# VHH binders against Homocysteine S-methyltransferase 2 (SAM4), part 2

Target 1, 325 residues: Homocysteine S-methyltransferase 2 (SAM4), of Saccharomyces cerevisiae (q08985)
Amino acid sequence: MARLPLKQFLADNPKKVLVLDGGQGTELENRGIKVANPVWSTIPFISESFWSDESSANRKIVKEMFNDFLNAGAEILMTTTYQTSYKSVSENTPIRTLSEYNNLLNRIVDFSRNCIGEDKYLIGCIGPWGAHICREFTGDYGAEPENIDFYQYFKPQLENFNKNDKLDLIGFETIPNIHELKAILSWDESILSRPFYIGLSVHEHGVLRDGTTMEEIAQVIKDLGDKINPNFSFLGINCVSFNQSPDILESLHQALPNMALLAYPNSGEVYDTEKKIWLPNSDKLNSWDTVVKQYISSGARIIGGCCRTSPKDIQEISAAVKKYT

## First folded at step 14 (VHH; from g2 with Y101W)

Design i2
Fold by OpenDDE, fold request of step 17:
Structure i2 (fold): chain B 325 residues (1-325), chain A 119 residues (1-119)
Amino acid sequence: as target 1 above (325 residues)
Amino acid sequence: EVQLVESGGGVVQPGGSLRLSCAASGFTFSSYHLYWYRQAAGIERELIATITSGGYTYYVDSVKGRFTISRDNSENTMYLQMNSLRAEDTGLYYCAARTYWRGDEYDYWGQGTLVTVSS
């Protein structure tokens, strides 16, 4: 079936909230794929057997993952390309040329599209600059973050995704640093020619991981005014604390009341990076019903799950979305 | 403090059954993939059974159809039901817990419980 362009669809359905998929990496891991590698969930696609062998176990696993999220109610899904920058891929896999890299991305997108069908929306997922050095949760890009050539880092993946009409949306996920945010927002249509969103990596205290406030972020956007890329479609939060996410999203809504927002938080689990353990849940978790309701009230148009969320979580999200829209 | 404590080991006749338990504390049990390993004398430790945090189970061929791994998240306990035990199943059985968080992977191990299958 044909689908309307995402922007048109949402304009024609002003109350529609799209259900996003959940923790793809988590599901792949559960299903036997080791995602603990430099290119994370890209790893199944690096093997030629994935493409040449129809009976490939990994091929089946990835397909089943998509199917389970679809069955759970996902209406918009992501490519597993969070850690699939050219830098990461070329440094950590046998893929060493831009041509090979482009071929990889094209195949991934094509496979993903085939898995989800023509009636669902597909996001080209792009991780932050800091992801290749594990800084997406600290926002610490060093002493001179303003001198980082972010575009050069993103360019190969971005150029590929810009050309791929099987993608409906490009997602810059888990942006933890204001300089990176500013860089992305500075790109005009010649650089970023497709609809895109920015997911912010936000601390539980409600600030960007580098310490930047939501107000400051909002001001950056406001200052751009009419110069903002018209393809900038959503701002939101991802890979954020489940319990804190509603208030955080509301803070964005208050600062930018006309901005379409998105939210896909982590599960309620808390990982202590110092102790190297998942901590016992000491606090009562909100329900997805409550959280989704709050997201909707805050202007969210896309709601899903991030790390450690499952198809079951997406099912609950889907049910809640239907209830409140 | 994280602890994994195995129990249920002992001496059993060939063809007999045992049920091992692994009681966990000090962390969120449900977030971890769980494993049973065993080590026979003079042999390297061997992974024999896996149950993921999502509930998927995997077995090595040597125990498939005879052993069943399970978990009770409400009790923070993993189990290994061992049926049709053989002499070659003799060894020290370890439980392990593993998790992944965006590049961080860490394992916890129990001290082991001895299983002896002898006539």
Scores: ipSAE 0.435, ipTM 0.800, lowest interface PAE 0.9, mean pLDDT 94
Fold by OpenDDE, fold request of step 17:
Structure i2 (fold): chain B 325 residues (1-325), chain A 119 residues (1-119)
Amino acid sequence: as target 1 above (325 residues)
Amino acid sequence: EVQLVESGGGVVQPGGSLRLSCAASGFTFSSYHLYWYRQAAGIERELIATITSGGYTYYVDSVKGRFTISRDNSENTMYLQMNSLRAEDTGLYYCAARTYWRGDEYDYWGQGTLVTVSS
């Protein structure tokens, strides 16, 4: 059977929580694809051999990655297009025209859909404006963030995704700046015509990376009132600290109790930027079981993993979701 | 402080076997990709085996089928089982740990252990 529109599906199943995939980049890296490049996990798709050679090693790797997340229990998955803005692609790859760019996106979406099947939901992943300059974790967009033409940055990818019926949801991931958030939320249905969500890049201290509080974010949304884009479907947090994520999500829930939320945190390891080492999770009491339970309690409808999460993590998430829903 | 300490090297006859160990400390072992390098006399250090944080393994052609890399995260130890050793396998063997995080790559190295294959 053809999958129901996501919004309808969730409306018809008010207790349903969808399991999202995990760290795609992490898995690709583990499997031999160098994702440390300007276009991140899109890199295997840049090579023509990926498309022309059915026996391509990278092709197999990407397929297997999707398959493993599916087997782990993922019900909604993402395209690997976090750093696939036209700006990033045109400046860092041989793809130099909008036509070529659109072809790339179409191929990626088609390939992804083929990998996950018709019964699973597919997210068109869009990284933040700051991602192209590696500022999605600082939120520092310069002295005049209000003057940034965010739409022009997103336009090529957004227009493509808006037209692609194979996508069920557009995901603006890791938004670190209030001005960017406001910009996205200002777009009407003519600009953003498909269901979408916004993932916030939130600091361990519980504020947006630019210092904006969850309350302030909530107020921005509240102030929109009936002017809010009806396609705005989820608000949530991604690429956030595992340990702090439950409290952060709860703060959003308290501020916006009627908003469907999503959460896909990083793994529990902590990178010490000063010592340049990974440290273990300091809170051993936290587990996927515990945090998933909390997410659900906070109104999360989509739960997954972000950086450094694996199919195994998704299995645990899936198990927890089943346990508490 | 991050430390990687290799052990298990020694003298072995052609066709023999050795098992190298790399004990790690000072960081979250499970978060790192791990590598075995070797350096023969007068030759540049070369990568010979990889085991990722996810457990995927890779080998250079010269050691495929003979060497096996593994890791025990509970013991913070990486291993290299070397079978069917050849004279050309002689060299200093180094373990390394690598991570990539948000544009930064960091490598940690052991001091090396000597493997000598001679008749």
Scores: ipSAE 0.527, ipTM 0.838, lowest interface PAE 0.8, mean pLDDT 94
Fold by ESMFold2, fold request of step 17:
Structure i2 (fold): chain B 325 residues (1-325), chain A 119 residues (1-119)
Amino acid sequence: as target 1 above (325 residues)
Amino acid sequence: EVQLVESGGGVVQPGGSLRLSCAASGFTFSSYHLYWYRQAAGIERELIATITSGGYTYYVDSVKGRFTISRDNSENTMYLQMNSLRAEDTGLYYCAARTYWRGDEYDYWGQGTLVTVSS
């Protein structure tokens, strides 16, 4: 293939920062796909007509979304698989068996790779355990979260992604709970055989959604030391407040100065509950230029956007990355 | 306009039972995850039970085994069957509805129904 392995590319180019895509779910919604459902932004892929009908409107919409992010400057992009756990899919769609599920994942990855080409990096995205019950913003996994079998929850998606050579990186996004973090960090190369990152869901006050501090997270990683899976490639934050995200990332950098970092915050828009629309935030003090500069200073190697970030936002991120690297 | 309306609250003795209802309108009910929260005086609102759009249920420890959440998509109504009630269960009970979006959530809330457990 034309691209180097991601780790090698970044080692060969120590100042390079890759521009990640933006908020796929909200982009699909803005383009007419109703994503309010238990599998979220995966919904267009559930219908067999998406795959069998070359003139499918949904297929055109998803393809155009990828193209718009590419044209905006994205260099690493994500599969649309945040809510595509076997549990979420098998419980909420006609796709029930592991064979059907694996076919779904293979098709989504193949489609995404075809959209972005061979020169761009592709992340196989995996949402947290809490996402299937909408608890990723509280981190409250109930009693004895240490006893949740996170591996069995993730296993079908993980096994599929481990084997898929069209992916360059596996991303565990929006992790809100220290016990889930510890579980992922405990998995060796037989479970996680591909490069991966962990993206943390962090409250605006600078703690993981379950209350764990960035210092405590750093200590967990330090305590594991050489026992950590060598495929663990990045730590970062996603789905975090735009204005607070630079300070949050800097606190990780200070606690783990040798860790490669990533960041993709939410947009600064605010929801008007009366009009049911998103509005520009008049109190927004930071720009993408400022935020990206601070991320780069904190050691970020991948920078993009999460919820409600558009191709226009990615253009601004790309311009800032070029300016400051 | 989204509306969630709780009913079925009241005064009960310890060990008694109540069944709460949450009637919903203004959205596609079957596609939403549904929740019961409660708020005791002087305490922040707490999640107590969840039922996903797929019908899976989760409970916090303090109510597990005593409370049962359910939904009837044909009536656009969620229920909470509360058995073996304790004084500590006293509070305002709110229903909430959420859908997933990547990295964010948006909630609709009812106005609450009061449950008082006292002898």
Scores: ipSAE 0.006, ipTM 0.279, lowest interface PAE 9.9, mean pLDDT 85
Fold by ESMFold2, look of step 14:
Structure i2 (fold): chain B 325 residues (1-325), chain A 119 residues (1-119)
Amino acid sequence: as target 1 above (325 residues)
Amino acid sequence: EVQLVESGGGVVQPGGSLRLSCAASGFTFSSYHLYWYRQAAGIERELIATITSGGYTYYVDSVKGRFTISRDNSENTMYLQMNSLRAEDTGLYYCAARTYWRGDEYDYWGQGTLVTVSS
């Protein structure tokens, strides 16, 4: 037996916290892959030479990234598919047809599974509708966001991921808008037949990027009650400020005390826009040790890193998880 | 100090053309995704075109085939060629730059240049 179904494993091990990997896009860039593209960190997989040329430098880089996160202590890892929606891929790459797109996704998932082995959990990562139009940081979906057909946008990727037995969990990352959240929560098992989570993109002042409060989000979930898809497994925060993330997660815990949570914040590094480099943050008030301790106290079951989190950061997270569980 | 400065706006008749420019300074221009947005009176600002640092382009349906985004990294300038202009294209046009980092607030905005399409 390679691994138990994720929900069963966590139910059987109520104190277990899984260590998630870190910032794949940033790691690929630091290792020489140019990720500045509408498909973001998916760009190395677009070229057929990645798949056909055994000497591909990009192939080696991606394999080494997965291995470095594994060696750092990651137990659940992500496919590199944040901006790999059918719309983003078909409009911005030579991969145009649904058949070509499905082949791309299958290859990415298979490659990722082969890199991490059968004993680790694999998340099929899906970025928000806003990522395609660069609105995930504002949550501003225009005048009538309730009229956006989120399902049609996600459908090709969802249908592929629902069928792929190499995935253990689907992750809707960096959700910045209440109408997108409500849409995902409205989808039944015929649409989302695998365990899934929703990661919220939260402003440093503790509101969803569109201004929705954590209390309002909690109320949406409470109002749905038993109507929520039973595959909805975790709620959490990702791609959020390192220093504010523990308080934000605790606010969710207090509003939804029975909800399994997850958290993977950005690193505490400060971006120097003049030099175009990331620098250590002299104002960093928290360490990974303190942040992880607080996440565990808030009921987090999966903890990792988002943008600019390296294997070294994951090693610190892993050590803290071991220390406090 | 980061600056994005739009130019090239003006008054044009329906069916006419304009070319907008966005001159950038204070950041590594070649590393950024670049964007044109527009805002008509009484409606929200909308993204209309994107060009990545790698040169890939994206257009919303309302401008496809009529507008062309381009960039000249040696001059730190982005362009929007607008052809077959319609009255509904009237609005304030903004350029923006965004880093390749998801979820980070690295957007830089210009002040906008006004395009008026009228008889």
Scores: ipSAE 0.000, ipTM 0.183, lowest interface PAE 14.4, mean pLDDT 85

Design i2
Fold by ESMFold2, fold request of step 17:
Structure i2 (fold): chain B 325 residues (1-325), chain A 119 residues (1-119)
Amino acid sequence: as target 1 above (325 residues)
Amino acid sequence: EVQLVESGGGVVQPGGSLRLSCAASGFTFSSYHLYWYRQAAGIERELIATITSGGYTYYVDSVKGRFTISRDNSENTMYLQMNSLRAEDTGLYYCAARTYWRGDEYDYWGQGTLVTVSS
């Protein structure tokens, strides 16, 4: 059964909250894919054997990850393309030409759609400009961030995604910098012709990684008013602390009460430096049940997990969404 | 090879001051959030202060107004100025650094420096 367009589905179901998948990069690594490289979680797709060999171990791993998130209750899932910009791929892999790059993206999207079927929603994931130099965590884009040509950086991936009818939503994830946010919001329908969201990377103290306040971000959106691209469908937070994320999302809700929101925080796990593994945090202040309830009250329409969130975390999120909607 | 090395701990009277340093090497210091943790005997480490890569600071209530975290990116060093010290501030003080996990590059810890607040 063919799915309704996402915009129509949400308009027809104003209380519905879609459950998003979890932390794909960390799930792939936990399942044996070596993601410590310049293209991060893109790495399994670079090898032609992924595509040509039905027995590829990496192919099995990625398919099982999607299946596990689906079985956990995910209703909207992401392509594994956080660090799959043309710049990152062409500079760090044998895939160099625009034609080869477009083929790579088409294959990734087709594979993802085949894994999740036709009745689930699929996000074309796009990481921030800073991802290619590992600066999305600071938001420090150098001396003149206002002069960066963000459009030219995003253009190859964005033009491909705009044309791909297998995608339902484009996601600009982990945006850490006000100038990048402003650039994306300045693009009209000729540039961004498909529904999209912007996920903000927010420090635990409630500011964007570059130091911009949530009030300043809300004011940028208010100042644009009716000039905002009508495809701008959600604002949200990702790559944000588990415990602080409800307060951060509520601050956005207070400043922009009519904005559809989304949230997918990092897990509450703590890193054991001696064993070099992630462990449950016994000092956890909140549960997924509590956090999801607060997100729904703050107007979230899509809720999932980011770094180090597993299918088990998504099961808990799904259960909470069913309980509170 | 990542290293975080704390120094500046010692014995101090209640009401006194100490300045801790955390010297870092083996990673791009300016890209990391930096943390001071404290561990009293027999309990888990607790976060007491944070300084982001952008320079914004966070403090738990028990140290707010008494402790000041700072960083010098040119020297790859973080500091904790501790004033008006109290007996409950006694413990091992650890520095930590993190960014998003990419292989083995997340959540580095120092060895700790002891602070004893005693008459």
Scores: ipSAE 0.000, ipTM 0.159, lowest interface PAE 12.4, mean pLDDT 85
Fold by OpenDDE, fold request of step 17:
Structure i2 (fold): chain B 325 residues (1-325), chain A 119 residues (1-119)
Amino acid sequence: as target 1 above (325 residues)
Amino acid sequence: EVQLVESGGGVVQPGGSLRLSCAASGFTFSSYHLYWYRQAAGIERELIATITSGGYTYYVDSVKGRFTISRDNSENTMYLQMNSLRAEDTGLYYCAARTYWRGDEYDYWGQGTLVTVSS
């Protein structure tokens, strides 16, 4: 039997919390794929050999990654298309036409669907505008962020995903700037016709990377009222500090108590860019068990992992979700 | 301070074996991909073996079946078991640790250990 539409499924199961996959880029890297390139985890799909050769090493790696997350308990998974904007792809790969681009996206989605099966949910992943210039963690979009044509940036990928019935949810991930958030939220059903969520890029101090508070974000949403896109399904945080994520999510919950939330934080490992070393989690008091419990209490309906998280982390998340739901 | 120190190099006859070690300090060893490079006289440095942070191994064709790369995260040490050594394996062997962060690559290198295969 075909899976229920996500919205219906969650409505019919009000206590259900879906387990999201973990750090795909991290896993690909751990498995030998160099993701340090302009299109990040899209890179294995750029090679024709990925598609033409079933024995392709990269093909095997990507497939195994999905399998491992599935085995870990993931119920909703993402396409590896965070940095797969038309702008990024056309500027950094041999793919230079919209037709070729659409073909790429279709192939990626098809492949992903085949990997996870028909009973699991699939997210079309879209990175922020700032991702193509590496500003998703600063939120610094320049002196005139309000004049950025965000729609034109998102349009090719968004239009493709809107038409793809193999996707259950569109994810705007790691949004670091209030102007970008406002732009996305301004799009009506003619532009954004499928269920979608927005993941916020939040600093450890509990504010959007551009300095915007959760209260301000909440007010933006509240001000929309009935004009809000009915497909807006989740708000949450991703690629955020593991230790600070519970409090951050709770702040969103307090400001928007009726909003379904999601959270997929980074692992406890932190890269010190000054020392150029990885540091362990300094806070031994926080565990996935504790964090997941708090997320659930804050109204999270989707919980997973982001950077540096592994299938093992997803197993722990899955166990915790089962324990508290 | 991050340090990588190679050891185990020496002179061996063709067909012989050596085991190289790379001891790491000053960083979270388990989070890094590890590599063995070698450089023969007058030749550019070449990658010969890889072990990822996930434990996956890769080899260039010239060393496949003869060399084995491994790591012990508890000891912060990487190894290269070299069997059936050939004259063409002679060179300075380097260990390297690499990680990626948001599109940037970060590398650390050892000073190298000399392997000489000679009759």
Scores: ipSAE 0.163, ipTM 0.615, lowest interface PAE 1.8, mean pLDDT 93

